VHH binders against p49116. Designs and how they scored, part 28

Target 1, 238 residues: p49116
Amino acid sequence: EGPLLSDTHVTFKLTMPSPMPEYLNVHYICESASRLLFLSMHWARSIPAFQALGQDCNTSLVRACWNELFTLGLAQCAQVMSLSTILAAIVNHLQNSIQEDKLSGDRIKQVMEHIWKLQEFCNSMAKLDIDGYEYAYLKAIVLFSPDHPGLTSTSQIEKFQEKAQMELQDYVQKTYSEDTYRLARILVRLPALRLMSSNITEELFFTGLIGNVSIDSIIPYILKMETAEYNGQITGAS

## First folded at step 18 (VHH)

Design he6
Fold by OpenDDE, fold request of step 23:
Structure he6 (fold): chain B 238 residues (1-238), chain A 119 residues (1-119)
Amino acid sequence: as target 1 above (238 residues)
Amino acid sequence: EVQLVESGGGLVQPGGSLRLSCAASGFRFEDYGMYWVRQAPGKGLEWVSYISWDSKYTLYPDSVKGRFTISRDNAKNTLYLQMNSLRPEDTAVYYCATHWLGSSPEDSRGQGTLVTVSS
């Protein structure tokens, strides 16, 4: 069997709304997050192994790991996104909510800790100078995690994860041969992703969801969507 | 100030078609994804379509998939919803919307346009 990932899976370019406004409002944050989410989901969809798992399994996997994928995306796109600025803006907005007594003390703590964890994780990844290939493989490892409850085809998922791990190992050994412990340093960052709450992430970045819509509920639609380029939809004038 | 003005609603028979429009102003329309949502009498808001800023992505719930088509003209700051094969259950006030603005947990939407599907 061929490699899990190809060079086409390495490209991960996020386009931000431009120009960046002086004040980052919730609208800007949500749009930025939405773009990243779609990019991440599209990336997953582009992996043949992912497609091979079937729609139900794919949906379950993404529901389980979207927060981790999103977070890795934040880390990878931190510079382009001006992530620190975004997070600071979120904190500022949160402060307003605090002043309005809309949140309990415990909730405030949870949210602030979550923001801290996000920032810390992204900083740690930046310090490691993770490249595009490494990010791609890390995302694959996260995507094909067999240890989430309720998953079907766990054996196959595990195999794909192993492939991702092996390919990452091979890449690191080849590309960073002088750094014997690079792989370990990279992999040891992954547990931090599991400490992050998807609910809090959603609350922070996706406040633009309407009604009872959740990331969980919208994931299957994202995974099934066709691009306007292929379905004959009117794209409109830009 | 963000302003959204919906139009194109009306009375239509089952199986009929309508085209809704939403004129947007007060923000950089071309940079933001847009939604159509609807609210039927006695029901909550339901999203019926999404289109990304670049029109690359469109989303539909199963309830309208294959019947509704969202599109946009960024040059005109206008969002559209082509509604085909309308059903009585599609009767609702339709709103165009964008992400929540500011610190308030409120969706930005207009006054809406009423769509009534009845024989």
Scores: ipSAE 0.754, ipTM 0.879, lowest interface PAE 0.6, mean pLDDT 90
Fold by OpenDDE, fold request of step 23:
Structure he6 (fold): chain B 238 residues (1-238), chain A 119 residues (1-119)
Amino acid sequence: as target 1 above (238 residues)
Amino acid sequence: EVQLVESGGGLVQPGGSLRLSCAASGFRFEDYGMYWVRQAPGKGLEWVSYISWDSKYTLYPDSVKGRFTISRDNAKNTLYLQMNSLRPEDTAVYYCATHWLGSSPEDSRGQGTLVTVSS
């Protein structure tokens, strides 16, 4: 079997609305987040191994890991997004909600802790100076996680995850041969992703979903996009 | 100020077609994804279509997939919804929106245009 990822899967270019406004409103934040979400989902779709799992399994996987995948995307695109500025804006908006007594003290604490975790994670990744290849492999490892409840084809998913891990290991060994423990330093960051609430992420970045609509409910539609539309999106991601 | 003005609604027979338009102003239209939502009598808001800022991404719920087509002309700051094979259950006020839901103060939608599908 060939490699899990190719060079085409390394490119992960997020285009932001330009210019950045002086005041980052909810609209700007949601648009930015939406672009990242679509980019992440279509990245996953572009992986042959992912396609091989079938639509139902693919949907289940992405539903299970979208928050982690999205968070890795935030880290990877932190500079181009001016993530710190976005997070500061979110906090400011949250302050307005607080003043209006819309949130309980406990909820405020939860949300603020979540924002802190996001910032810390992204900062930690920046400190490690993670490159595009490493991010691609990390995203693959997160995507092909067999330990989520309700998954089918777990054996196959596990095999793909192992391939991702092996390829990452080989890449790090080849590219960073003098840094013997780089792989370990990178992988030890992954558990932090599991501590982050998808619900809070959704609330912060995707405010204004209609009715009972959720990221979870939208994922199948993104993954079922027509081939022509999908192909057009891939070319735009370069 | 963000302004959205919907047009193109009307009375149509089942199986008929309509094309809705939305004129946008007061923001950089070309930078944002746009949405169509609808509200049927006695029902809540329903998402019916999405298009990304660059028109590379379009989404439809199963209820309208294959029948509705969203498009945009950034040069004209205009959003479109082509509706084919209309059904009585498509009867609703249709809104152009800059968010998935227009209930938030940060969300914007127009006054809407009424689409009635009846024999």
Scores: ipSAE 0.757, ipTM 0.880, lowest interface PAE 0.6, mean pLDDT 90
Fold by ESMFold2, fold request of step 23:
Structure he6 (fold): chain B 238 residues (1-238), chain A 119 residues (1-119)
Amino acid sequence: as target 1 above (238 residues)
Amino acid sequence: EVQLVESGGGLVQPGGSLRLSCAASGFRFEDYGMYWVRQAPGKGLEWVSYISWDSKYTLYPDSVKGRFTISRDNAKNTLYLQMNSLRPEDTAVYYCATHWLGSSPEDSRGQGTLVTVSS
């Protein structure tokens, strides 16, 4: 009983490094992406239903879906991040790598296809004018996916996902009562997330991590990360 | 242009404590996450701590969790590592670092400060 998400889970404020450099660089892109990743993980682990599943299950779920959560975050924050500008800079870099014969044609084709799929996804979400409540429930549906291999407690995970679906349905019907098919149009976009490659996401956004650490390897530490003012000032100054 | 200068290393007994500092310049320190990494003799770089730009998030591997504390003072462009309950396995050169900046990963870290835990 009780709602799956509270109003605190709707707030999703991404703060970007400022000012944006005249020419985008790996340092800026990696910091921006890292902020989105930490915001997404902070969001996920703050959900009581997620906490109830236990630490091993939490790690398995996030390893399975972090790229989908990250991609939803990119779509939600695309304007704040100037994502189109970031992707254009990456495409220009890839074009130069072809001319210099630095990368294989197959790899560049894979990366370019991924960029087009990402742009298509973000544009489709923007056309639907998805709001913050809808994003929060979509992220919950993605997080509580019971069909990933190797999961335990799949019955409980499935019930949490169904609860997220029910609450999204209720919200859309009450808020967009004149748009009978809005829920269906929103949900049809989710399968595209399963086609996004976490390997390529790491190349696009996380190449700047020191030692080129994989996101999969740090997820247990992110889920246990400390959040406190005794480690410094809290985000968002007064 | 990025400059990171570590200090505070030295010789310490097992079980002892040491506080490392890192002075940063040449970039907007207050906008970027920071790392402490270490390199033991004959080993590769090992990540030992991370702190977000605003200090809201700190991360530690299991090898140092509960013993090391990372912090930053954005007004002073300074990063810190408080190391408690030191063990001989913590002997290493400790580097302050940020996200990779370009073609040379050494541009993203300082010269290091040696910590030796023995006796």
Scores: ipSAE 0.655, ipTM 0.841, lowest interface PAE 1.3, mean pLDDT 85
Fold by OpenDDE, look of step 22:
Structure he6 (fold): chain B 238 residues (1-238), chain A 119 residues (1-119)
Amino acid sequence: as target 1 above (238 residues)
Amino acid sequence: EVQLVESGGGLVQPGGSLRLSCAASGFRFEDYGMYWVRQAPGKGLEWVSYISWDSKYTLYPDSVKGRFTISRDNAKNTLYLQMNSLRPEDTAVYYCATHWLGSSPEDSRGQGTLVTVSS
């Protein structure tokens, strides 16, 4: 069997709407978040091992870990996204839009704490100076997590996770040979992802869902998104 | 101010086709994913199609997949929805939107265009 990831899986380029507006409105934030979400899910789709698990299992995995993948994506793309500015804007929107009579003090605290956790996580990853390969492997480790409830093919998922871990280890050993504890420092960041609420993440970045639409409900469709040819002007024909 | 103007709706028989258009203004159309949503009588809003900012990806729910096709012309700031094999259950007011995920504090949809599928 070949490697779990190839060089093609290392590339993770997020394109932001340009130019950044003076005032980051909900439109800009949601578009940015959507792009990152799609990019993350399409990244997963591009992994042969992921495809090998089948559609049902794939969907279940992504449903279970989309928040973690998204968060890793935020960290990886924090500079390009100007994440600190986005988060500040989100806070401002919350302050302006939240009616004191509709949102409890505890809820406000939870949301603000979540934003703090996101910022701290991303800062911690920046301090570690995680490179593209390491991010790819970390995302793979998160994606192929067998410990989520309700998963099928857990043995196979575990094998893929182990493979991701081994490849990460080999890469770190090869690339950062003088830093014997780098792998450990990187891996100990992963538990922080599990402490973050997917519901709050969804509320912060994907506000404005129509009706009862949720990220969970949309994931199957995102994973089945059709590619369209782009000619620079008009796409799609009758 | 974001402005969206839908057109192309009308009465059509089952199995018929319609092409909706949405003229967008007030924002950089080419930088944003666009959506079609619909609201049937007595029902809530339902998304029916999405197209990415770069037109690389399109998204459809199972209810319309294979029958509807979303497209865009960035030069004209126009979004399209080709609807084929229309069914009575497709009867609704159709809106174009800049947020498929729904309720932005700002009304991010137009006045809509009515599509009626009836014998």
Scores: ipSAE 0.727, ipTM 0.870, lowest interface PAE 0.7, mean pLDDT 90
Fold by ESMFold2, look of step 22:
Structure he6 (fold): chain B 238 residues (1-238), chain A 119 residues (1-119)
Amino acid sequence: as target 1 above (238 residues)
Amino acid sequence: EVQLVESGGGLVQPGGSLRLSCAASGFRFEDYGMYWVRQAPGKGLEWVSYISWDSKYTLYPDSVKGRFTISRDNAKNTLYLQMNSLRPEDTAVYYCATHWLGSSPEDSRGQGTLVTVSS
């Protein structure tokens, strides 16, 4: 009944491994990406509307959109992550992989095009100076996407998405009242998220995961993860 | 350069408990998420627990959830796995691990400690 998001859902503070190593490696990149993924999943789980949809629906939604949420997170945190430096290190690694015959020329072209699309998306968001409120609503619009195949509660998901869109519109018109076209410029960025490949994102940022597990396969476990703050607020009995 | 040394394995009867330890060096342990993984004879590597760098998040597959508890002490550069209600299917070599370095998973994994659950 209330607003879709509270002020606590606007805060999105990523803490990076410190110090940044002189030579970036898969270890640092995977840790940085894992922190962003966990922050994004913690954010999604904390939304009352998301909690209301039920566990099976939550898993289906996140499996469908985790890459889009992750990409929005990369754009939002690009500066604190030094994302341009990370992407440059990945490009250097790709050159080493072709020299060692680990990737085909077709694959490296595909991956380089993905990196270019990611850089373009992040640059466009930075040029618009997207603020934390706008990012929170964009993430909610992406999360509550009713058109993914296999969803069961699509009418309720659609209502939540419409609510996120309305609240974004109200926020932009109130906060950027002199910029009539800001909402339109923001919204035209969203289709680019559907162009991002989840398997390439895994290759770029999650190659270091142990156990040969895909992000899709661990989503149910991430959504059920134990959080120290939750455990500390509930006294367990033996 | 990463060095991980597991200890605490042994022979335990079904229903028993063990506490595994992992001493870490060669990297800033407090900055990286850590894993426990296991390998039963003739089988592949199976993920059994994860803890984030700050201990805020812990993950378990259904096979061990409620029975195993991962923890870390960043001041001591040590990772722990408390294993309760052990079952014969928990028999494996248990490894402490971090994210893979370079091109080999062995660069980011210790030598292992054997846990045998049998009468």
Scores: ipSAE 0.670, ipTM 0.847, lowest interface PAE 1.3, mean pLDDT 85

Design he6
Fold by ESMFold2, look of step 18:
Structure he6 (fold): chain B 238 residues (1-238), chain A 119 residues (1-119)
Amino acid sequence: as target 1 above (238 residues)
Amino acid sequence: EVQLVESGGGLVQPGGSLRLSCAASGFRFEDYGMYWVRQAPGKGLEWVSYISWDSKYTLYPDSVKGRFTISRDNAKNTLYLQMNSLRPEDTAVYYCATHWLGSSPEDSRGQGTLVTVSS
């Protein structure tokens, strides 16, 4: 009952480490990516429909889709993150690893193909000028995917995905009433997310995590993370 | 040059409390998430807490949740771990850590402070 998302779920403000270093390093990249991951998980768990599915189902869903949510987040925040600069730094690092013979040729091909696909996806989303409401609904459609193997409560998950689709449709038709094909152009971008490899995303963005912890293993703890709020004091925000 | 210096360890009885501190220098501490990890004798590293750069998010494994509290003071470049209701299983060398700053995790952690919980 009620809308799936509210205006509070549209807000998606990523703050970058400041200042951006002259030479990007794994520390900066991992911190930037970690901030996006935590923001994405905070967003997902704040949705009442997600909360209603229960802790075990939530963990299974997020394990299945975290990379797609993260990739949508990268596209949404590509400008503020200077993502193209980050990816260029990663490519330069890969070139150095080739010279030191540290990676296999097959792995390098996989990683470079992934970087090209990621850049293409982000560019296509930027060209469509996807807004914050559209991103929120796209993330919800991805989150409530009932087709992942091993899920329980798939009927309820499918119902939530249908609701996200309907709310996106209503928003686009109302807000972009003179662009008849906008919804179709947006939705045809989603299959590209399936092509994104979670283990390569970890290699690109999360190699600096302490203890070599996989994202899959930490998801239950991220979903239970404690959130602190500024306690009624004036903020230093501008 | 990144430097992390842990302090506050010692011998404590089961059920007791300790407060660990970590003084950080050589990087912009206020911009990076921080970890507490521990290594019990003869065992590998186990993370015991994480705090985001702005303190908005904190994470704990089930083994310490409710007993340990991570905090940071960005003005003092200091990370803290308040450990309550200590158990013999908490006996370990405790390290504060950042993300990897090089090719090895040892580049991104201090030398540790020993906590021993026994009667």
Scores: ipSAE 0.660, ipTM 0.843, lowest interface PAE 1.3, mean pLDDT 86
Fold by ESMFold2, fold request of step 23:
Structure he6 (fold): chain B 238 residues (1-238), chain A 119 residues (1-119)
Amino acid sequence: as target 1 above (238 residues)
Amino acid sequence: EVQLVESGGGLVQPGGSLRLSCAASGFRFEDYGMYWVRQAPGKGLEWVSYISWDSKYTLYPDSVKGRFTISRDNAKNTLYLQMNSLRPEDTAVYYCATHWLGSSPEDSRGQGTLVTVSS
């Protein structure tokens, strides 16, 4: 009955570790990616419609879509992250790896192709000048995808996705009234997210996590994470 | 060079409390998330807690949730773990850690501090 998202769900401010290291640094990349992941999960779990689906459904839904949500976050934050610089450093490392015998030539090809697809996606989103409201609705459309295996409440998830689509349509028509085809141009970008591999995303951005931790394994804990007032620290960009 | 120095371990009875500290240097501590991990005798490394760079997010596995509290003081470059309602299965060497810093995951943690929970 009410709107799917409020204005508080549009805010998506990423604060980067500073300064960016002069040399390739797994520590910096993993921290930057972790911040984006936590921001994305905090955003998702704050949505009343998401909360209404229940904890088991929430976990299943996020496990299915976290990579697409993360990729939208990369595109939205590409400038503040200096993502092109990070990806260039990863490419340089792959080209000059001393331990190349631990990574197959076919795997290197797959990783490079994924980087190219990611760069193309981010560039296409930047060219469209997608705003924060549009990103919020696109993330909601991706989050409330009813077709994933193992989901319960799929009819309710589908209703929420349709609501996100309607609200995006209304927003675009009101805000970009002279750009008749903007909604269509935005929506045709979403299929590219399906080409992104969660396995390669973990390899590119989360290799620095301690132990044998996969993103799938920590999603239940991230969704239950405690959010607290800051203790004696200067808040970054916020 | 990253340096992490744990302290505050010791012998405590079941149901008791301890507060661990970790002094960090060699990196901008205020910009990175931090972990507590532990290793019981003859066992592998187990994640115990995580705190984000700005303390906004904290994560706990079910085995310690409600009993352990992670915190940090970025002005002092210090990480803390408050451990309450300690159990014999909490006996381990406790390490503070950050994301992987070098060629080995072990480079991202300190020497550890022993916590023994026994009568």
Scores: ipSAE 0.643, ipTM 0.836, lowest interface PAE 1.3, mean pLDDT 85
Fold by OpenDDE, fold request of step 23:
Structure he6 (fold): chain B 238 residues (1-238), chain A 119 residues (1-119)
Amino acid sequence: as target 1 above (238 residues)
Amino acid sequence: EVQLVESGGGLVQPGGSLRLSCAASGFRFEDYGMYWVRQAPGKGLEWVSYISWDSKYTLYPDSVKGRFTISRDNAKNTLYLQMNSLRPEDTAVYYCATHWLGSSPEDSRGQGTLVTVSS
């Protein structure tokens, strides 16, 4: 059929709470992260191929790759987010927990390493000067990954991933024809995403989920989020 | 200091309706997603509804979807929950909360408002 992605899928604009407070509290961090998460998932929802997979498969895919999508989003939006500042703030908050003996030494190490990995990944992406098209295709490649366990319609997912890869290749060839190995340099960054723990990411950016709520558990609802028209009116209708 | 004040609760018969309000202060209300949570007697805290900072998106669990509607008036720093077709299982103390679906210490909840659905 047609291309997997269109120009509409290239736009990925994150709006941050404004103004940025002098002190980045957990509230600010979580709101920022939530916006990015929602943006990423809504981006996925906007892809016709994604819609074609059906609700169950969509849910499974996003559950499997939300951390990777989120991380790519962090990299892409690192400047507007002031990601380094956010990460520093997270570290500071962790220090408080450490002082209160809430974390084991091993856990502290794991969390700090994760933060390091996040920062390094984002720095590496910045060094490569990845553009909006490349990010879109990378996100698509990550989204349509057939190698997660328990997925249905694996052949179709694989087809979409291949299509994303091909379109990325064509784009890079066309746009960066003088850089023969750019595609390879970009793709070799993807394994770093798989090494990052979704649990730790959730802990760092989505602290204080109610009860037993997890990102995993709310994903189906996010994918079904209703678009509300805000007209300044309060309605009593359900 | 973050303050949240819930109101609008009361006794209602099954099938009835209530509209809850939450007055927010002490933070930039317009910059943050808000949500309602509830705690039934003997049960844990559960989220009931979420609305994004810009009201572009709303989120509902299946238990209340189609019956409850969350809305907000940023100019008034007020969050609302319209509850229709109420059921006995909706009986709970309802809280509005800042932050995304969270119960961290940095999140604040008010005293809550009691909703009792009974014949």
Scores: ipSAE 0.737, ipTM 0.874, lowest interface PAE 0.7, mean pLDDT 90

